VH-VL binders against q86iv5. Designs and how they scored, part 36

Target 1, 237 residues: q86iv5
Amino acid sequence: LDSCSICVDFVGNSLNDLLNIILNSGVIGTCGDLCSAVPGGQIVDTVCDLLCDYVGVDEFIKLISDVDPDPIYICEKISVCKTNDNAAASLDLVQINPQNGTVGGTFTLSIAYTVTNTIATGQLAFNIIDPTGNAFGDAVLLVQQSPEQYTQQFQFQATPSEQESFPNGLYTVQALVCEGSCGSPHPNTYTLANGTTTFTISGADSSSMSGAGSFSGSSQSTQTGAASGSGSGFALF
Key: E = the ipSAE of ESMFold2; O = the ipSAE of ESMFold2 at other seeds; V2 = 0.75 times the mean of E and O plus 0.25 times the DockQ between their complexes.

## First folded at step 12 (VH-VL; framework fv_ciduvectamig_arm2)

Design p3 (at its last look DockQ between E and O 0.52; V2 from the best seeds 0.00; counts 0 for: pae O 3.5 > 2)
Fold by ESMFold2 at other seeds, look of step 12:
Structure p3 (fold): chain C 237 residues (1-237), chain A 122 residues (1-122), chain B 110 residues (1-110)
Amino acid sequence: as target 1 above (237 residues)
Amino acid sequence: QVQLQQSGPRLVRPSQTLSLTCAISGDSVSSTSAAWSWIRQSPSRGLEWLGRTYYRSKWYNDYAESVKSRITVNPDTSRNQFTLQLNSVTPEDTALYYCAREGYKYGAFDIWGQGTLVTVSS
Amino acid sequence: QSALTQPASVSGSPGQSITISCTGTSSDVGYYKYVSWYQQHPDKAPKVLLYYVDNRPSGVSSRFSGSKSGNTASLTISGLQAEDQADYHCSSYTRKSTFVFGGGTKLTVL
């Protein structure tokens, strides 16, 4: 594990708690005062102390309290994540299987990409746009990705929820490879490549269903990771 | 030294609005290291936190879920005080009401007002 | 009715140690370290004894100490004295940016 990944993971998982602690306590005098309150055990507190002490408590609070807080950008400003304004990559394949599925079915998104100039700190991200224009997605962190070919898979189950109903129709998949956080307006952020594919969902509408005698128990997740875990969900615009 | 002085009526009729004031001396209601709370105490419920107001580059409020639809806590910077308004009171709102400072250094209620016993009846 | 559970009463003799428990949930006592304790004598406002589980404000006797494990916080009073006879309240900050209190514990010094 590297310092950049540890920082991005910590900030991404702890940002809401850090903000809640800062608001409750007011002006915080030391990193210990802030970090000892962060839940998640002593390893989380230790990572918090190291990052906070590295820049000083006042700067750390300022970075976390920014109007548009972004874990990658925060870790770049702390200088534990590097940037490369000349990063370059291409998307070789954006493929979803099955291309024709049903509500409740499992879909596998496969993305192949080639890095041609090192991605210092960036993302492989995707959005799935339903027939009504609603989008959901996720991203994985890329740290010091040297020039080479890479493949990543994502899985999700098309289980209706408050976040996404999975209506019948045509879905569009957008994939991005970025230096920095995809879609972010912050400096040192670039979209390096993009690609698209489509799939369809068809089947019985809920309006045609009558008197079923049982409640369905279904996952409230719109995504499951395959082979490796994905980062936090970043909707692309 | 910081002191909190409460004022307001001690008898309120059901369905009316309970209004209390807490005057601050030795500190500022706009202090970025403090927050200003209302807490009540009754024999049946013990101590119950109601809500707070505080300044962190702008004004914020937090309210207990049980009273959120009826409560307002407001700062008054010109008079260096903060107020409680609790709408549509019932006899169950009868209690000893405290204002309190949440101290930055301690993360706790370190300064309390003298308390105001408010009866909701008749 | 209170969000945090405390024993209704405890008693002890001068010189003994007693412990008062405060049990909440993983959304309050079990989440942050914002747990505090207050002493209240009859007809007086509460007075803070401990904050952040075990920190003592200036002027609070070292006979008062605190701890937390899981969803339960504890106040220990060592070397019990007659003046310790009072009500004791615990409080916790919650994940929802609110505070909750225990029902209170009446300590009787025999």
Scores: ipSAE 0.235, ipTM 0.613, lowest interface PAE 3.5, mean pLDDT 86
Fold by ESMFold2, look of step 12:
Structure p3 (fold): chain C 237 residues (1-237), chain A 122 residues (1-122), chain B 110 residues (1-110)
Amino acid sequence: as target 1 above (237 residues)
Amino acid sequence: QVQLQQSGPRLVRPSQTLSLTCAISGDSVSSTSAAWSWIRQSPSRGLEWLGRTYYRSKWYNDYAESVKSRITVNPDTSRNQFTLQLNSVTPEDTALYYCAREGYKYGAFDIWGQGTLVTVSS
Amino acid sequence: QSALTQPASVSGSPGQSITISCTGTSSDVGYYKYVSWYQQHPDKAPKVLLYYVDNRPSGVSSRFSGSKSGNTASLTISGLQAEDQADYHCSSYTRKSTFVFGGGTKLTVL
């Protein structure tokens, strides 16, 4: 793995903890004081110390405490992730199957995109909006994506939970390819392409609730390797 | 030397609002190295953290889930104090109420007020 | 009903070493190292003994020590003395930015 991916994964997984530690403690004078409190073991502490020491504890705290903290932006500001203000891409396909399904069913979202100028650090992201306006989604980190054609698939099971009941009706899928974090107002962030599709859930009793919902993803490239890994769901960008 | 002095009524009727005040001496309610909590104690529940207020470039609040819908903790910078307001009280809110400072790195209650026994009854 | 489980009582003789357990979950005791211990004598406010599992404030006897393994924290009092007879409470900062307390342990010095 490269240092940009390591940084984004660390910040993404530890951001809430870093904020909690910074806010809870009124006295943080060293990277060690901050990073030793982060849960996840010695590997997480080591990555934290490396990133914090590289930029200095005061700047690291400032970046984490930003009013709109963003893992990609933070890693760009500490110079372990690169930016490209001229990144360019298009969406070739945004498709969901089945287009008509049921509660508890499995849906596959297929996205094909073409990079025409390198995406330095960005995202392939989607939101799914249910009939009541509630949204959920996911994103995949894109690092140094050269001009080529790529494909990505996401799978999810429509299992009702406290966060999403999967009511009957029309669902809207929004897909984005971005330089930087999709939907972020930060500098060096661009929506490069967007697309939508829809699907329907019908013919099931949505009053039956079960455990937490989950997502599974995989990816394939027609010319080169594909990105791996995934972030947590988010409402709307 | 930091001290916390509590004040407020000891008897509150059900459905009313419980209001307590904690005056701070030797420190500032806006100190970026501290946070200001309310904790109550009863024989049936033991110690129970209720919520806090603190300043870190702006004012923050955190509240226990059990009281989140009814509680407000506010700073008063002009009087150097902080307050507890607990709405819609019931007899189950009868307890000994403490204010406390979180003054150590990594969050611990190092300074406590004297305690105020509040009875909720008609 | 406390979020953290402590024994209701423990007893020991002068000079003995005793340990009080505090068991929580992976969302509190098992998540951060923000575990603290408080001593409370009758009709007094609690007094902090330990924070961050095993850090001792100035003026607290070195007879008090702490440890944590998984979801369980422990307070150990060595060289038990009559003045140690009190209630002992554990507390943990949670991943949800809240604090939780144990039910308390009454220590009796025999």
Scores: ipSAE 0.433, ipTM 0.754, lowest interface PAE 2.6, mean pLDDT 87
ESMFold2 (binder alone), look of step 12: mean pLDDT 93; pTM 0.953

Design p4 (at its last look DockQ between E and O 0.76; V2 from the best seeds 0.00; counts 0 for: pae O 3.1 > 2)
Fold by ESMFold2, look of step 12:
Structure p4 (fold): chain C 237 residues (1-237), chain A 122 residues (1-122), chain B 110 residues (1-110)
Amino acid sequence: as target 1 above (237 residues)
Amino acid sequence: QVQLQQSGPRLVRPSQTLSLTCAISGDSVSSTSAAWSWIRQSPSRGLEWLGRTYYRSKWYNDYAESVKSRITVNPDTSRNQFTLQLNSVTPEDTALYYCAREGYKYGAFDIWGQGTLVTVSS
Amino acid sequence: QSALTQPASVSGSPGQSITISCTGTSSNVGYYKYVSWYQQHPDKAPKVLLYYVDNRPSGVSSRFSGSKSGNTASLTISGLQAEDQADYHCSSYTRSSTFVFGGGTKLTVL
């Protein structure tokens, strides 16, 4: 992995903890004071120290404490991730299979997109909106994604949970390809392409809350630049 | 020398609001290195953290889930104090109430008030 | 039930060492290192003994030490003295920006 991906992964996984630590501690004088409190062991502490020492503890805290913090934006501001204001892409396919399924069934979301000018640091993101308006989704980080054709698949089982009960009805899928974090108001952020599709869930009682839905992804490129991710509702627009 | 002095009623009737005050001397309620908590103690539940207020770039509050719907903790910068408001009290809210300062970088209650025993009964 | 589990009581003879455990979950004791210990004598407010697992405030005897492994923190008191007879409470800051306490441990010096 590259330093941009490591930064975004660290900040994305640790942002709430960093905020919690900063607010609880009050004055933090060194990167060690901040980073030693972050859970996750020596590798996480080392990444935290490297990023924090690179910009200085005061600037690092300021970026994390911003009113609308964003892992990609933070990593761009500390110059670990690059930006390209001329990034360009199109969505070739947004498809979900099966289009008609049941609670407990497995759904595969397939997205194909073409990059026409390098995406420096961005996202392939999606939301799934259930019949009641509840939304969940995920995103995959795109780093130095060269002009090529790409495919990405996401799978999930429609297992009812506290986060999503999977009621019967029509679901809407929204997909975006972005430079920067999709939906973010921050500078250097652009929606490059978007697309939608739908699917239905019917025929089953979805009232049981016995499990949790999660996402897994596997991507392939017709050339290069594959990416993969796991979901928790992180990519809501 | 930092000191916390509590004041407030000893008897409160069910459904009323319990209001307690903690006066601070030797420190500021707006200190960016401190946070200001209410903690209660009862034989049935032991020590129970209720909530806090603190200033960083703005005022923040955190509340225990068990009382979140009924509690407010407010600073009063002009009098250098902070208050507890606990609405709709029941006999289960009978306890010895403490105010406390969280004064170390990594949390911990280093200064405590003297305690106020509050009884909730008809 | 308290959020953190402590033994209800422990005892020891003067000069001996004792250890009090505090067991929580991966959302509190097992998450951050924000674990603290308090001594409380009858009719007195609690007094902090340790914070951040094993840091002693100025004025606290070096006979008090702390450790943490997984979801369990420990307070060790060496060289027991009669004045150590008190209640001992553990506390942890949580992943949800709250504090939780143990049920307390009554230490009897025999």
Scores: ipSAE 0.501, ipTM 0.789, lowest interface PAE 2.1, mean pLDDT 87
Fold by ESMFold2 at other seeds, look of step 12:
Structure p4 (fold): chain C 237 residues (1-237), chain A 122 residues (1-122), chain B 110 residues (1-110)
Amino acid sequence: as target 1 above (237 residues)
Amino acid sequence: QVQLQQSGPRLVRPSQTLSLTCAISGDSVSSTSAAWSWIRQSPSRGLEWLGRTYYRSKWYNDYAESVKSRITVNPDTSRNQFTLQLNSVTPEDTALYYCAREGYKYGAFDIWGQGTLVTVSS
Amino acid sequence: QSALTQPASVSGSPGQSITISCTGTSSNVGYYKYVSWYQQHPDKAPKVLLYYVDNRPSGVSSRFSGSKSGNTASLTISGLQAEDQADYHCSSYTRSSTFVFGGGTKLTVL
């Protein structure tokens, strides 16, 4: 694929490790010293070295050590990803099916959007907010999305876990199309369109509502798990 | 040469707070190339890292999960030392306590204090 | 018990080579290369032998060497000498920004 996607994927997957290495090591004098410590093998080390050497080790460390680091923003500052302050899009459809489901059921989120001015580097993102305010979601990276109509689908199964129990009630789906990382305060970031829909879950006993018995145990977390789409991980806004 | 000198009480009652001090000579507690840890040793658990403090443009702390709710490690720049506070101690906290410097790249404890044997008993 | 597994004891005769293993998980030994080894004589504080798997601090004999494969790190002592009789500990920095230690290995020089 393209350099921008490779950069965003590397930074998104390695950011916490890079920060952990930087803080633990104290003084890092070369990109080789930093990048050889990153887990993930030769390809990861090579991408790290290329990006780090391109901007210089001191600037690379500075970007990663920011209080609110953002993979898209980092890759824009390195000039591997482009920006367009005039990007424009609209959301044509935000639909979830079924609108009334059960715990353990499978839900399909369909999003249709029209780009009217190129999205240089951005996201199609969604959040699902449960009745208690807990949220999960995902995002898909958009690179050089020319003016055209696009459709994307995501699927998830409402399997209870320690991170998301899927209580009974009304769920809100928020969808966003953005230039830059959705929800980010960084420069060159814009929400181009947003939309919502809702669905309900019945037949599950909410841990917050029942107060007994039904909220014990653990399963794979939906907070860390992705919807059926492939994303860079930033979906909360 | 860098040296670490420990001080603090040798006997602490259950439910009290264990407090130890590590004085630094030959280096600075605010050195950006070092980190400052507490490690304890007992026959049943061997060596056990407890937590650290370090300066990298601001102060940071990391704590072992097993003690995270009860531990605080603080720097004292005016006296060039760092301290351990461990709240609500039990007899299981009886151990030989070391302070240590992490001074090598990529995480090694290169300088150790002399050790302080702390007994928690009623 | 200890987060990292070491043999409780090993022994060797003077001049032999011995190896001490340190086995952890993909979240510690298998994650970063931040693995270190310490020698501890009775009534003394531990002393660092190796860091970053195989790097020796100044003043540590070249008889001490290290390696790592998967979730297991190894300390090798070649040309075993009487003063090598001590406890040996491994340590690993973890994915969670903490350190863990092995249970220790008592080396006996026969």
Scores: ipSAE 0.488, ipTM 0.776, lowest interface PAE 2.1, mean pLDDT 87
ESMFold2 (binder alone), look of step 12: mean pLDDT 93; pTM 0.953
ESMFold2, look of step 13: ipSAE 0.360; ipTM 0.703
ESMFold2 (binder alone), look of step 13: mean pLDDT 93; pTM 0.955
ESMFold2 at other seeds, look of step 13: ipSAE 0.372; ipTM 0.713

Design p5 (at its last look DockQ between E and O 0.72; V2 from the best seeds 0.00; counts 0 for: pae E 4.3 > 2)
Fold by ESMFold2, look of step 12:
Structure p5 (fold): chain C 237 residues (1-237), chain A 122 residues (1-122), chain B 110 residues (1-110)
Amino acid sequence: as target 1 above (237 residues)
Amino acid sequence: QVQLQQSGPRLVRPSQTLSLTCAISGDSVSSTSAAWSWIRQSPSRGLEWLGRTYYRSKWYNDYAESVKSRITVNPDTSRNQFTLQLNSVTPEDTALYYCAREGYKYGAFDIWGQGTLVTVSS
Amino acid sequence: QSALTQPASVSGSPGQSITISCTGTSSDVGYYKYVSWYQQHPDKAPKVLLYYVTNRPSGVSSRFSGSKSGNTASLTISGLQAEDQADYHCQSYTRSSTFVFGGGTKLTVL
């Protein structure tokens, strides 16, 4: 409902289309020219126009066309998301269940963390590194997270896909709490805390996985305390 | 006004490379307001977009999936032209080949060359 | 095969209105608003009639109009004239940064 979450959601969902439109069209003179081409209907067009008009079309194109574009950073530069260079947090627990599972099984990652100075716009994120070094993960957006203790759960199914085959072996889970986008080089970005755990996958034959879902670049999450949800592109850090 | 003039052979043997040239007058191949495409037309497949080149701070190319492994579209700024190279041609590549400018902001081909009928045959 | 489906032919009498459909997918016609229409007379290169679904270039008659709903775009020609007898092609820009054309529609003015 808040303007920061709306901005991050819009930019995160529309960034590739905005880039594609900018490159295909060449000269874009107005926000209407850019935003009317973005798919997603009236609400998407309206949010695009408002954000683009607020900062000006030339600056908006510049922010989107950056070599390493970042939805949180873009929304901070637009000034609809706030920053806190003094944000502080610690990780209390990083736990995965089951610690020993099978291909096709469901895993629940539980993260407990304590905010000690408000996270203005940041992420709670995780990265899972398979035995071969391939990584996948997800994040949730944190907006104005006051000092308090929080818990967050992520669930995923170990269903083989083009992104991840889920080989047998030891997996490393890395969790981060950040001001700004976790792993981003942009200003006002800090890793506030990190933690790790491990789990194993063994024994299962992928041909026996009828009816299982898949982890194709997304996860499911729940949270205690203040939060908003959004996808993230920070698979490696 | 802007005009596109095509040149190149009309007969190409199978397995060889089809090479066509499109000369530009009244505009620049490096214009940031344009993109430069090759499109072919046959009775069985109709119009088929093959690929493009364009300049937006650097040179970009996009290619149709059906020919991506065999196609190259190159600008030539010194001659103000762009070229099509299509490798390993077969009789199925027989078509009327057009070059075209994408000059409208919303992805339309507003200027077309005269067309070159290319036959691929032994 | 073309990714966009058009009727192979349509016909109409002078003064009549006709509509040509162009059906694609959610990855092309249904994705961006980059849909255009071209008229092609025998032995001539295609000429753009409409771009961005509804916009006419300078010099194109207001008898040509366009619309789009979901995965289907439409070209309407009102007040048919003998000179409208030609082939008509639709085209879409795709989410994969490519262009796709329809199979073409031969319009016969009776």
Scores: ipSAE 0.212, ipTM 0.627, lowest interface PAE 4.3, mean pLDDT 86
Fold by ESMFold2 at other seeds, look of step 12:
Structure p5 (fold): chain C 237 residues (1-237), chain A 122 residues (1-122), chain B 110 residues (1-110)
Amino acid sequence: as target 1 above (237 residues)
Amino acid sequence: QVQLQQSGPRLVRPSQTLSLTCAISGDSVSSTSAAWSWIRQSPSRGLEWLGRTYYRSKWYNDYAESVKSRITVNPDTSRNQFTLQLNSVTPEDTALYYCAREGYKYGAFDIWGQGTLVTVSS
Amino acid sequence: QSALTQPASVSGSPGQSITISCTGTSSDVGYYKYVSWYQQHPDKAPKVLLYYVTNRPSGVSSRFSGSKSGNTASLTISGLQAEDQADYHCQSYTRSSTFVFGGGTKLTVL
């Protein structure tokens, strides 16, 4: 994997622990003092040391201690991820199948987009808004996406859980292609394109939440035509 | 070098507020490399961390869940000290109270006050 | 109730080695490397023996050593001496930015 993807993945997974360590420790003199405290084992410690040594411990701590830290933004400020303020893309297709399904059913979201000016570091993201206004979604990190046509598929099963009960009704899908983190107020962040579609869930009554509280939904993306590594760990909404 | 000197009443009635003071010499309560905690010790509970205050560009507080609704730990920069306020005390709050410095080079409580035995009784 | 589990007492003869265990959870002992040990003699404040699992402050004998595996930390005292008779407490910094102590272990040197 490239240095940008490694940075975004590390920061996304370790940000809260880094903040805890920095606040608890006060003055930290070396990257080793900071990074050896991060949980996750030797590989995580090594990536931490590499990124921290690249900018120096004082700058690294400053970036992580920002009021609203954002993994993509942090990695752009330390210059391991590039930015392009002229990035451009369009959404060609936002399609969900089936358009009418049932609780427990499997849905496939297909997104096609065209990059017309390179996306340096950005996201392909979606939110699904249920009839009550509750939202869930996912994102894929885009690194150095050259001008080309791309497709992505995401799949989920509408299995009730504590996080999402999948009530009957109309669902709205919002899809975004962004330079930077989608929805972020930080510099060098742009929504390049957006699109929506809808689908409906109907059918027999769902089981009570007491019987479904530990279900985990997973989205599986299939990236066709992508030129860069994947991974991000970002939560939307 | 760094020393912590405790003061405050040793007898408090139930339902009242327990108030203790910890004076700092050889360091500053606003040091960005330190944090300032209250810890108590009783035969039934052993050592029990209660809460802390510390300065990192602004003032922070953290409190133990068991006392979070009743506790306040405040710095006093003009007197170079910090205080414990524990509201609505009961006999279960009877303990030996310590203030302590968190030495971040060690990641532990490296400097302790002399201790104050506080009795909560009618 | 103490959050971390220690044996109530241990004993040993002069010159022996003993080990005191401290068992917590994946949210405390098992999470960060911020595990500390304290020695407390009667009527005295606790004194730090180890921090960051294995590190000794200056002035602490090399007879004191520490380790951690999973959710359990250990203090080992080698070459027991009469002055080692004291209470020993373990402490951990938690994932929730709090501190927890063990119930303490009374060491008796026979």
Scores: ipSAE 0.387, ipTM 0.706, lowest interface PAE 2.7, mean pLDDT 86
ESMFold2 (binder alone), look of step 12: mean pLDDT 93; pTM 0.949

